VHH binders against Actin-related protein 2/3 complex subunit 2A (ARPC2A). Designs and how they scored, part 1

No score or structure here was measured in a lab: all are predicted.

Target 1, 318 residues: Actin-related protein 2/3 complex subunit 2A (ARPC2A), of Arabidopsis thaliana (Mouse-ear cress) (q8lgi3)
Amino acid sequence: MILLQSHSRFLLQTLLTRAQNLDKAVELDYQWIEFDDVRYHVQVTMKNPNLLLLSVSLPNPPPEAMSFDGLPLGAIEAIKTTYGTGFQILDPPRDGFSLTLKLNFSKVRPDEELLTKLASIREVVMGAPLKIIFKHLASRTVAPELDRLVAIMHRPNETFFLVPQADKVTVAFPMRFKDSVDTILATSFLKEFVEARRAAALNTAPSCSWSPTAPQELEGAPKETLSANAGFVTFVIFPRHVEGKKLDRTVWNLSTFHAYVSYHVKFSEGFMHTRMRRRVESMIQALDQAKPLEKTRSMNNKSFKRLGLNEVNHTNSK
Below, numbering starts at 1 at the first letter of every chain, in headers, positions and changes, except where a header shows other numbers; antibody chains are not in Kabat numbers.
F, E and O are the ipSAE of ESMFold2-Fast, ESMFold2 and OpenDDE, as the mean of both directions, binder to target and target to binder. V2 is 0.75 times the mean of E and O plus 0.25 times the DockQ between their complexes.
[cut] marks letters that were taken out.
The coordinates of atoms that the task and the answers printed are left out; those that the model quotes come from them. Centres of patches stay.

## First folded at step 6 (VHH; from B24 with S31R)

Design E4
Fold by ESMFold2, look of step 7:
Formats: sequence, structure tokens, C-alpha cells
Structure E4 (fold): chain B 318 residues (1-318), chain A 121 residues (1-121)
Amino acid sequence: as target 1 above (318 residues)
Amino acid sequence: QVQLQESGGGLVQPGGSLRLSCAASGFTFSRYWMSWVRQAPGEGREWVSSISGSGGSTYYADSVKGRFTIARDNVKNTLYLLMDSLKSDDTAVYYCTTKIREGDYVYMDVWGQGTQVTVSS
């Protein structure tokens, strides 16, 4: 689970088709939206057939310090380190877009590996702030362009906050759900999630807590950005949690926390709830112990009667 | 040369109104969030309000919400703060500020010179 491996299939298809047909002069002007949050624009003109313009529109940056040139913190560095030479970042980008890359196939013809990485541009850009912050944490420093409070807004109502310090980063998730039933289910799930981490004796792991009110570390944030009706979940990340291979795992787990909770609320009981509960326990274990996530097993060849006998034996221990 | 220049401050009575302006030059104004920050005598700086590059998103400190309005004109490259129902504790120097790109990986804090707002009676 690495952000650079989650590519847009349609963008990849478009790039591959163009790269394999450079001898054909073609006018391309494709715009499309993937997920609810990213718009892509690919342009090729007959005048410059070896040039391809790739533009990406991202959610508006929040008013906090993450808003540099209309891109997430560290996005330009991440693009340069991921893609190398053979492209130009346009300044300014095309009107209405957050980022425009100009790829010149005449200078360096990209192979399929590079085109696959280009198709992951959303993940490269959106993951950049977390990577910058946690790379500095691993070195016990703080990036010089950061304010005390950094907001990351993937989607409306999925904003979360970082408070970077040289020796720790506090990560706070305001949790918000649209209707009152979902709010109750999410609140119950979040309380159980926090207690499961504490009860499972994961004491070498990041601190995790739940509160109905905003943590004091979020003082100074605009009130509207702290909207929550299912409380706040707070993690404390230390340098040991982001060293080596753990950096990408920690970035991924924090980036997907909102989505994971929302998914659980959507599928809240029965067979799917049992599978999701095992996934949560595996995710907690992966964050704390750097172990692979365990696979779930099915009871497709066994009756529930045999499962019930095992549960009776467990309850007799009480 | 990147520059922010505030104007429109002055002396007003409590309950009065002022409109502050911030003229921006030397950068692509419409791409950047803009903020107002104030500093009362002998106190630290206090964030007042922010607005997105397009003007579609606005935010206010609790102390000014409902009384102040932030706006921008991306044709004139000008940021505004309309201040209504002024109180004596709004007395401060008001600064226009932003963070803009200076090179590939360097961001620069840009501040205006400030404009004095004094609410007295």
C-alpha cells in the first residue's frame, strides 16, 4: 500500500496510446473527472506533436500553511524526485488547474514504467505534505515553510490536521457524518477502535485517543474547519514510526483513516462487519509493528454450528 | 518586485465602519490565499480573516465574525476588509499577508506595511 502505485487507468491508457503513436500527428484535448475530486486535462496539438500537456485540478487548499502556489506542500519536490528529467512544470499552470506538466517526447521518450508513474500524479501530489512532514520528523526537524498547524483537505468534511514539532507530530481527525444514525454508529466504532488499541497492549505504538471536543493543539484553527459530530481522533507520531519502510505505511494509514471509518459506517454489521473488524485490527497491528496485514478466511465449507461450538468453549472461560 | 500595500485605516467612533484595501503587485494575485492579520499595541499578532485565490472560500476569527467581510477583486489585484460595528478592542495595525512561491522549493512570507485602525470615543 504505497501512494505511487495507485494510478489512474484512463490517464495511463491515454499516455500509452500517445507514446506509442508519436509518428501520427494528432490533436488531443481530453478532459475528465475521476472520483469526486480530481479533473485531468490532456492536450496535444498538431503544431507541436511531440509535446503533451497534462493538467490536474485538485481540491482548493485550505487557508492554513499548506497553500503554496495552489499546490499541497512539497508537491513540486515530489514531482521532480518521482519523474526526473524530460518534463517542465509550467508556471503558471493552465487556467483552472492546480498543476500543468509539459512532457517533451523528443528529448526523452518515456517508457511504460515512467508513464505508469505519471498516471499516479494525484497520489504523488496529495501525499506530498505528509511525506515532507514525516521525513522531517524522522530527522527530528520541522520543514521551514510550515505553520504550526497544517490542514489537509482531501474532500469536504474529510479535513484533518497536523501539528508538526521536531520530536513528534500530532495528527487530529475531526469526524463528521451527515445523518444522526451514521453519527452514532461512527462514534461507537471510534471509541471501540481507540480502546482496542489500548487493550491490545500496543504500548510501543503511537498514542491514539478520542474526544468529543477539539484537542487544544487545534487552537487557532477557524471554527468552520473543525466541524465534527462524531468527535476527534488524535494520533501522536514519533520519529520511530516513520523511519525506513514505515514512512510510506504511516502516510498511507493516516491518509485513508477518514475513508476507512466512512466505509465501516456504510457496512456496519453482519458478515461484512466481521471482515471489516478484522481489517481494522490488522491495520492497527501494521501501524504499530510493521507486519503484513493478515488475510481473512471464509467459512464456505463449514456450518455455523461448528463456529458456535468454538464460541461456547470461549465463553466458558468467563 | 513583490509588494503588498494597505490603505483605508483611520480614526472612527465605536459602531463605525471602515473599508481596508490591500494593493498587490509583482505576483499572480488570483493564485494565492490572502489573509488579514492585526496587532494591537503591546500584543502579539492575531489572525483576522482569509480568502481563497478565487474568492469562493472565506474564513473569519470568532472575534470578528458577523462584523467583518473579506473580499477580493482579481481584476484590480486588490484585497478588501469591510469592517462594521467597530469596537475599541479592534484598535490595531492591520496587515495584509500571503505566502508565495520564490523559486522551485522556496516560499516567501509577504507582508504589507500595515494600516492603523483606531476606534476611540
Scores: ipSAE 0.000, ipTM 0.155, lowest interface PAE 16.1, mean pLDDT 73
Fold by OpenDDE, look of step 6:
Structure E4 (fold): chain B 318 residues (1-318), chain A 121 residues (1-121)
Amino acid sequence: as target 1 above (318 residues)
Amino acid sequence: QVQLQESGGGLVQPGGSLRLSCAASGFTFSRYWMSWVRQAPGEGREWVSSISGSGGSTYYADSVKGRFTIARDNVKNTLYLLMDSLKSDDTAVYYCTTKIREGDYVYMDVWGQGTQVTVSS
C-alpha cells in the first residue's frame, strides 16, 4: 500500500529551512495551494523572527457535513492535543483563512518531529471527526452528539459517510471522478482492491466492499450526496482496528483513501497510455514490414512472338 | 466533581450470581453511554458490556453474552451489571467507565476505582 505521505512536503521543507536559519533575519511570506484543496500561508516578519504564522484555508464544508465555526468537528481540540502549549490559535484567524497558528521558536524547539506534525495540519484538522468517533468505538460507545448518519468532508464539495455504532462503525465512500476514462479505471481498481483485500483478509485489516449503488446504511442521506459514478466503497471498522496506536493509523488511512485511489487511477492511466503508444508503434512497425516488397517486376518483356496461325496449313499436301 | 464508584463485588461460587452497581455523580448521567470493563490478574483490560444513555441499546462481549445483563437507572444515576452463571474466568476487577464531554468536543475518560469479583469454589 503506497503510503501516501501524510504531510505537505512543501510546508515541511519550508518549516525545516526556517528552523535551520533562525538566526537569520529573513522575512518569509509564502502562499500556495495544494491539490486544489487547501491553501497555506506561512509568514515570518523581520520584527519578530522567532514567530511563525501558519494560516490554513480549508474548503467550505457542504451543508451535510458536520462543522463548527467553519472547521470540522473537534478540529480545535485535535490541534491543541497534537501540538500542545507551544502553539497559539489566533481568534479570529487571518482574513480569508479557516485557521491561523502562531508558533514561537523561542518557546518551542523546532525539531523534525514537531515540524512534521505541523506540516500534517490538514490531516489533523480533517481527521478530527473520525478521531472522535473512533475513540468512542474503542470504548464501545457512541458520542451522544452524533446523528445516526455522519457526513465528513474529505474533498471539496465531497463527503463520505459514517454510521457510528457501539460495536462497529460503517464507513461509506461515494466515489466520483470527472473523467469518463478515470471513472472506468477507478471502478476497475476498486473492484480489484476489494478482491485483493478479501484474499489477504487473513489479516487484521478492516473488511471492505464495493457496490454500484448506495448501501442501505446511507438511507436518509441527501440524494445529491449519493451520486457516485465509480460506485461506493464501504469499510466496517471494529474496535480492534482502533485500539491504541491503531486508531491514528485507521484515521489516516480513511482520510487519505480517496487520494490513494486517485493516485492509482492516475498511475494506471499513465501506464495505459504508455502501453497504447507501444502497441501503436508495434503496429506501425508491423505494417511497415508487411509492405509488400514491390517486386521490381523486371518487365522481362518476353515478346510473346504471336505464333501466327498461318503455318499450320501447309504440311497436309504431300 | 465527576466521579464513578463501583460496588457489589465479592466472593461467589461457580454458578452463582452477583450484582454490581456503579454510582455516578458530577455529570448528566442519562446523556452518556456507560460501560463495564474488567481486568483479570496479569491480563489486559477486557470490555464486558455497554449501554446507551437511554438504556435502549445494550452490547455484550461474547464471553459474557447470555449470562450478564447491563442496566441503568437514570433517576438514581446508577449503572448495574447483573452477573449470572459466574465462572472462574470471570474473576477480575470490574470497572465502570464513560466518556464525558468537556467543552467543545473534548472528551474525558472517567473510571471508577473498581470492585473485585472472585469466582472460586
Scores: ipSAE 0.595, ipTM 0.866, lowest interface PAE 0.9, mean pLDDT 87

## First folded at step 7 (VHH; from E4 with Y105F V106I)

Design F3
Fold by OpenDDE, look of step 7:
Structure F3 (fold): chain B 318 residues (1-318), chain A 121 residues (1-121)
Amino acid sequence: as target 1 above (318 residues)
Amino acid sequence: QVQLQESGGGLVQPGGSLRLSCAASGFTFSRYWMSWVRQAPGEGREWVSSISGSGGSTYYADSVKGRFTIARDNVKNTLYLLMDSLKSDDTAVYYCTTKIREGDFIYMDVWGQGTQVTVSS
């Protein structure tokens, strides 16, 4: 699985640049929007050059998704666990943001690893519910607060589903695409993806399946959430997949699965377009070459009488 | 204070039986899944069995399936492990464990001190 480095590249670059210039009294105030309507705000003041404020705005969770104070379940714990000491979560967050982190570079050495983790804040927060569920799975238990069917937001207005059990967790992704071509490409990709995984007999990877209709495990889900024009992908996660260091990897893979698929679909689309363009260009070139050499008909002097544009003055008086 | 305390371990001959108990305090016992985990000398921790809060669902490791029975008494706040047909390979320290919610979806792992089970002729 091409680990799409799903971290924010722009955020990482911003952080790296800041880390390299800690001694410089440069004020930073950057705000930008990334894919899936995630907004970032990075602030550093001249007064406190060692303090960095990172604010993140996440899309509002749909009604079916469990949330607490505008954040995914377990988000705060996931942040604390991932980043450790040297980070402060501001409560309340900055206005208009879901989360604000305060970093003190005097307390924490901003190495590349830490900054990369920080640039993955979206994934950390969005993956927090999965982390909770899989921590329980690792101990072969289920969190008592969870329903039979758990919906987690992974994209704006889009949720995927988990069925947590003590011995396994079923993860089901409704796959939706806006464009008809993308839908076709996605469907094909997903079928191939599932087949490839089966063939690789990756005994160590979670099994996956594709279906054009919602799996039975999603019974009870709101009807609106069960529409998927590119079908459903279902993973079955076992305790062996979330043991020790595998847990974070599995969380990451599932949290970024849709993005992974979208990336490949986009790539395929681009490739097809390029190919089509080349074909068209080739055809045009062939047509141009097939144009009979217009015989240099001798310049007979036919005096093209300049038909005078005079006449169209008159009529629309009335 | 949240606490788990194991008891009932000891020396037993192969083919013998033991009953382990885990007394829970400081939390709503009936709400949480409970598990037994064991650690043999020089080996890592091995999951043995889990039981749901209500006791309606039970799970066992393949190594103990058919021999061990997990149970709970929610009135007494006690978890049990009935171990039958014990084998030398069952020799380990047995721990009672659970995950307790401390805050908004913040979970803490709780472990007992463990009880020694030794199966030897």
Scores: ipSAE 0.717, ipTM 0.911, lowest interface PAE 0.7, mean pLDDT 88
Fold by ESMFold2, fold request of step 12:
Structure F3 (fold): chain B 318 residues (1-318), chain A 121 residues (1-121)
Amino acid sequence: as target 1 above (318 residues)
Amino acid sequence: QVQLQESGGGLVQPGGSLRLSCAASGFTFSRYWMSWVRQAPGEGREWVSSISGSGGSTYYADSVKGRFTIARDNVKNTLYLLMDSLKSDDTAVYYCTTKIREGDFIYMDVWGQGTQVTVSS
């Protein structure tokens, strides 16, 4: 799929700048909120200039989502696995935040790769429930804390659902778009997407399906979360799809699915508008030519071509 | 301390039957899914069967469906594998295993020491 940017640009720049200037005694106290309502706080004091505190506040989970102390299920494990032992997770986190990491740059000088991973902390934390569920699937078990239906919210209005079983996990995406054009394009795209994957079903890719109505597996979900006007996309994930290196890829693909669809919808919309604009210009050009011939018999007049709609005829290739 | 101890393996003829047991201690047995995994000499581990904490859901590898039955006794904290119609391909060390939550939603794989099953003509 399309590579979407997965890290906070401002967080990365803040971390890089600090790591490159450790010999400076500085005071930093940056707080900011990013597009999906995630709040960050970076703090460095002159008293301890090699220590950096990174705090993250996550968006409010919907009532149906599973969480622990304001963190998605498995977030602490995901952080430890991703970043190793060169930092400290503070307990409790800084007041008003879900998570605080303490980095000691004098013990470990992180390279740009690690800092880029740290800048992706939202994705690490938000992907944690998927990793837990799929690690259990790989072992043909189910984590005992999970309800039959697990709601995952990565962005506002992007809630999707998992139904974990020991031999498969059903993943269902209610697809909803506010714009009627987007809805039509999304529905068409999703039907084509599902058919293209069905044609490639001999490969190891997870099967998927589209339905205009909620699949039976979503019974019991809050009615509001089942709101969809572009239907429901369902993936069935088997243990073979989450073995070894495939685990992280499957988590990524599912976590970015709605953004992937939205990107293709907006891309298609842009091409439609460009094509329609060229069609209008072409019609105006044809009217200009017809009008000069028609007006030559009755009156000589300026054609639509004199308006510059298609001024360079030798450039009308494509 | 979390412990799993398998027993009941042995030597059987093709077409024979065995019942494996796995005694569990140190955790709330009825809460966790349990699995049987086997390993033939010089080969990797192969998942055999899994059962839910309540015992209400069971799953089997295609290679053993219809021949093996997984069961559990949540009063005695014991997992079973009833093996019928044994074939030479079933010769392996059989392990019981589970994933136990340790804290902060960290899961640890727990394995028994294994019990040898040999199917020989």
Scores: ipSAE 0.170, ipTM 0.673, lowest interface PAE 6.1, mean pLDDT 78
Fold by ESMFold2, fold request of step 12:
Structure F3 (fold): chain B 318 residues (1-318), chain A 121 residues (1-121)
Amino acid sequence: as target 1 above (318 residues)
Amino acid sequence: QVQLQESGGGLVQPGGSLRLSCAASGFTFSRYWMSWVRQAPGEGREWVSSISGSGGSTYYADSVKGRFTIARDNVKNTLYLLMDSLKSDDTAVYYCTTKIREGDFIYMDVWGQGTQVTVSS
C-alpha cells in the first residue's frame, strides 16, 4: 500500500518558510480552502513576528456524524497528544473557525517532522473518534456514548461507519464515485483488493470483504448515507490490530482508505487512457496508409494530435 | 476519588474455586464496562473478562471460558469474578479495571491494586 500525501502542501510550505526566516519581520494573512471545503487561515503580524496563528474550519457534518463545536469528538485531546506542548489552543477560536492554534516560534522551533504533522492537522482532527473507539477496543471495552453505530465523515462521499463491540470493531465503507468509469474501475479494484488480502491469508491483517449491498450492521443508518455505486468494503478490527504502535497505523489506514482507492482508480484510468490512445493512433496510421490520397490537411491534423499525445505520455515511459 | 479495590484472593488447590470482588467508588459504576486482567509472575498482563455497564453483555478469554463467570451488582457497585475449576496456570495477580470519562471525550484508565490468586498443591 502506497503512502498517501494527506497534508496541506501550502500549509507545510508556509510553516517551513516561516520557521526558517524568523529573523525577517513579515505580515502574512493567508486564507484558502482545501480537502473539499476545509478552510485554513494563517496569520503573522509584524508586531509579534514569532507568533503564528493557524485556524481551521471544517465543513458542517450531517446530523448523524459525531461532532461538537464543529470538531469531531476527541479532537482537542488528539491535537495535544500529537503535537505536545509549545502551542496554545485558543478558546474561543478565531471568529468563523472551528479551531485556532497559536504557535510561538521564539519559545520552541519545531523541526521539519513536527511541521509536517502540523500540516496534517485535518487528519489528526478527523481521526480523533477512531482513536477513542480503538483505545477502548484495545482494553476490550466500549465507550458508553459510542456504544452505537458511529458515522465518520471526512468528505461528503467519504462517510464510513464503525460498529464498536468489546471484542471487535466492524468498519464499513460505502464506496461512491461520481463518474461511471471511476465506478467500474473502483468496483474491479475493490474486488481484486479483497481477493489479494484473502489469498495472502495473513492472520495479523484485518479481515476484509466486499459486498454490492450494505452489511446488516448498517441497518440503522440513514438511507442517504448508505448510497453506494461501487459496493461496500468491510474490515473487522480486533484488539491485536490496535495495540501499542499499531493504533496509529490502523487509524491512518482506515482514515485514508477511500483516498487510497481513488488514487488507484485514477492511476488505472491513466494507464487505460494511454493504452486506448496508442491503439487509436495505430488504427489511424493503418487507415492513413491504406488511403494515401486523402486530404493533406486531414493528415496534418492527425499528425498534430499524435505529437500532442506523445508529449502528454512521455512521463509514462518507465 | 475514583477507586477500585479488589479482594477475595488467596491460596487454593487445583480444581478449587474462588470469588473475587472489586468495590468501586467515585464514579457512576453502572455506566461503564468493567474488566478483569491478570498478570502471572514474569509475564505480561492478560485480559480475562469484560462485562457491560448493564451486565447484559459478557466476554471471556479463551483460556477461562466455561470456568470463570463475570458478574456485577450495580446496587452495591461491586464487580465479581467467580472462578471454578482452577488450574496452576491461573496463578496471578488479578486486577479490576475500567475506562472512565473525565470530560470532553477523554478517557482515563483506572486500575485496582490487585489481589493475588495462587493455585498450588
Scores: ipSAE 0.482, ipTM 0.829, lowest interface PAE 2.6, mean pLDDT 79
Fold by OpenDDE, look of step 8:
Structure F3 (fold): chain B 318 residues (1-318), chain A 121 residues (1-121)
Amino acid sequence: as target 1 above (318 residues)
Amino acid sequence: QVQLQESGGGLVQPGGSLRLSCAASGFTFSRYWMSWVRQAPGEGREWVSSISGSGGSTYYADSVKGRFTIARDNVKNTLYLLMDSLKSDDTAVYYCTTKIREGDFIYMDVWGQGTQVTVSS
């Protein structure tokens, strides 16, 4: 399973560099955009070299997705739990951002682990609803504030669905692709994925199924949210899948599932293109080799004397 | 103060029946899922059963399905576990537990002191 990077590499590098140069009065002001329209802003001022401001802009959740104060449900708690007392959440966040964290390096020794966690802020925030639901599942309960059907945003304008129950959580992914070729590849991949999973992990991994139509569990969802040209993938999560350290793993796997599929689809596409190119090249080569050795008729070497440009200059002097 | 107090445990013969009770106080009982968890000597905690706030949804561990019944009285703020056809393997301390919401998706785990159930001939 291609370990999709659980953190922003650029953010991590930025943070590591800053941590190594804490004594250097260097102002830092970096903004960049990453995948899925997530924007980061890191600021360190000369006045307060030990204070780092990390701002994150998340895509706006669609209407069907549960959100609180512009953040996924449970995001604030997830942040507090993950990063502890060394972090302050600014309210309101910096203009144009969903979240701003204030880090004081004088209070918290930045080690690689902490910085890696910080670089995973997107995952922490976006995975917060799942963590809540699965924490309840681990205790065989359902959060009282949750509806029967919960939609969670994992990509801009894309949601997947959860049906939380005390004994299981059904997770359904509408699989959408823009390109017709990608759709075909994705569909094939998903079918194979489901089959492979059934064969390998019968007892330890969550069950997975594929359907061309929305599962019955999604009844009541807006019709617009149930369009899936590559079908629906459904996982059934049991308490055993979210016990102890398994919880975070399960959250990560589900949160990155679409990205995982997309990666494989792109890879397959690239491979196909390369293979096709090679085939075409081979065919061309074969055609070139099949060209009858036209008998080099000894065309008489009429030595077309390249009239060298040099001779024109001499005549005009008389 | 939030409190759970279990009662009804005791010694019973195999095949016998027992009714456990859990009295809840200090919170809105009907709002929260309630669960029974047991711990046998030398073993970890094992989930037994859960019931929704309204009582409309019940869930059981496979080991107790068909034998145990979870119920609640929201007027009396009491959780029950009816245990029928008890087996020696059911010997454990039984705990009542819930998660109380303290904030937006902040939950506090609440446990009772437990009640001893011993199934022996």
Scores: ipSAE 0.017, ipTM 0.435, lowest interface PAE 4.6, mean pLDDT 85

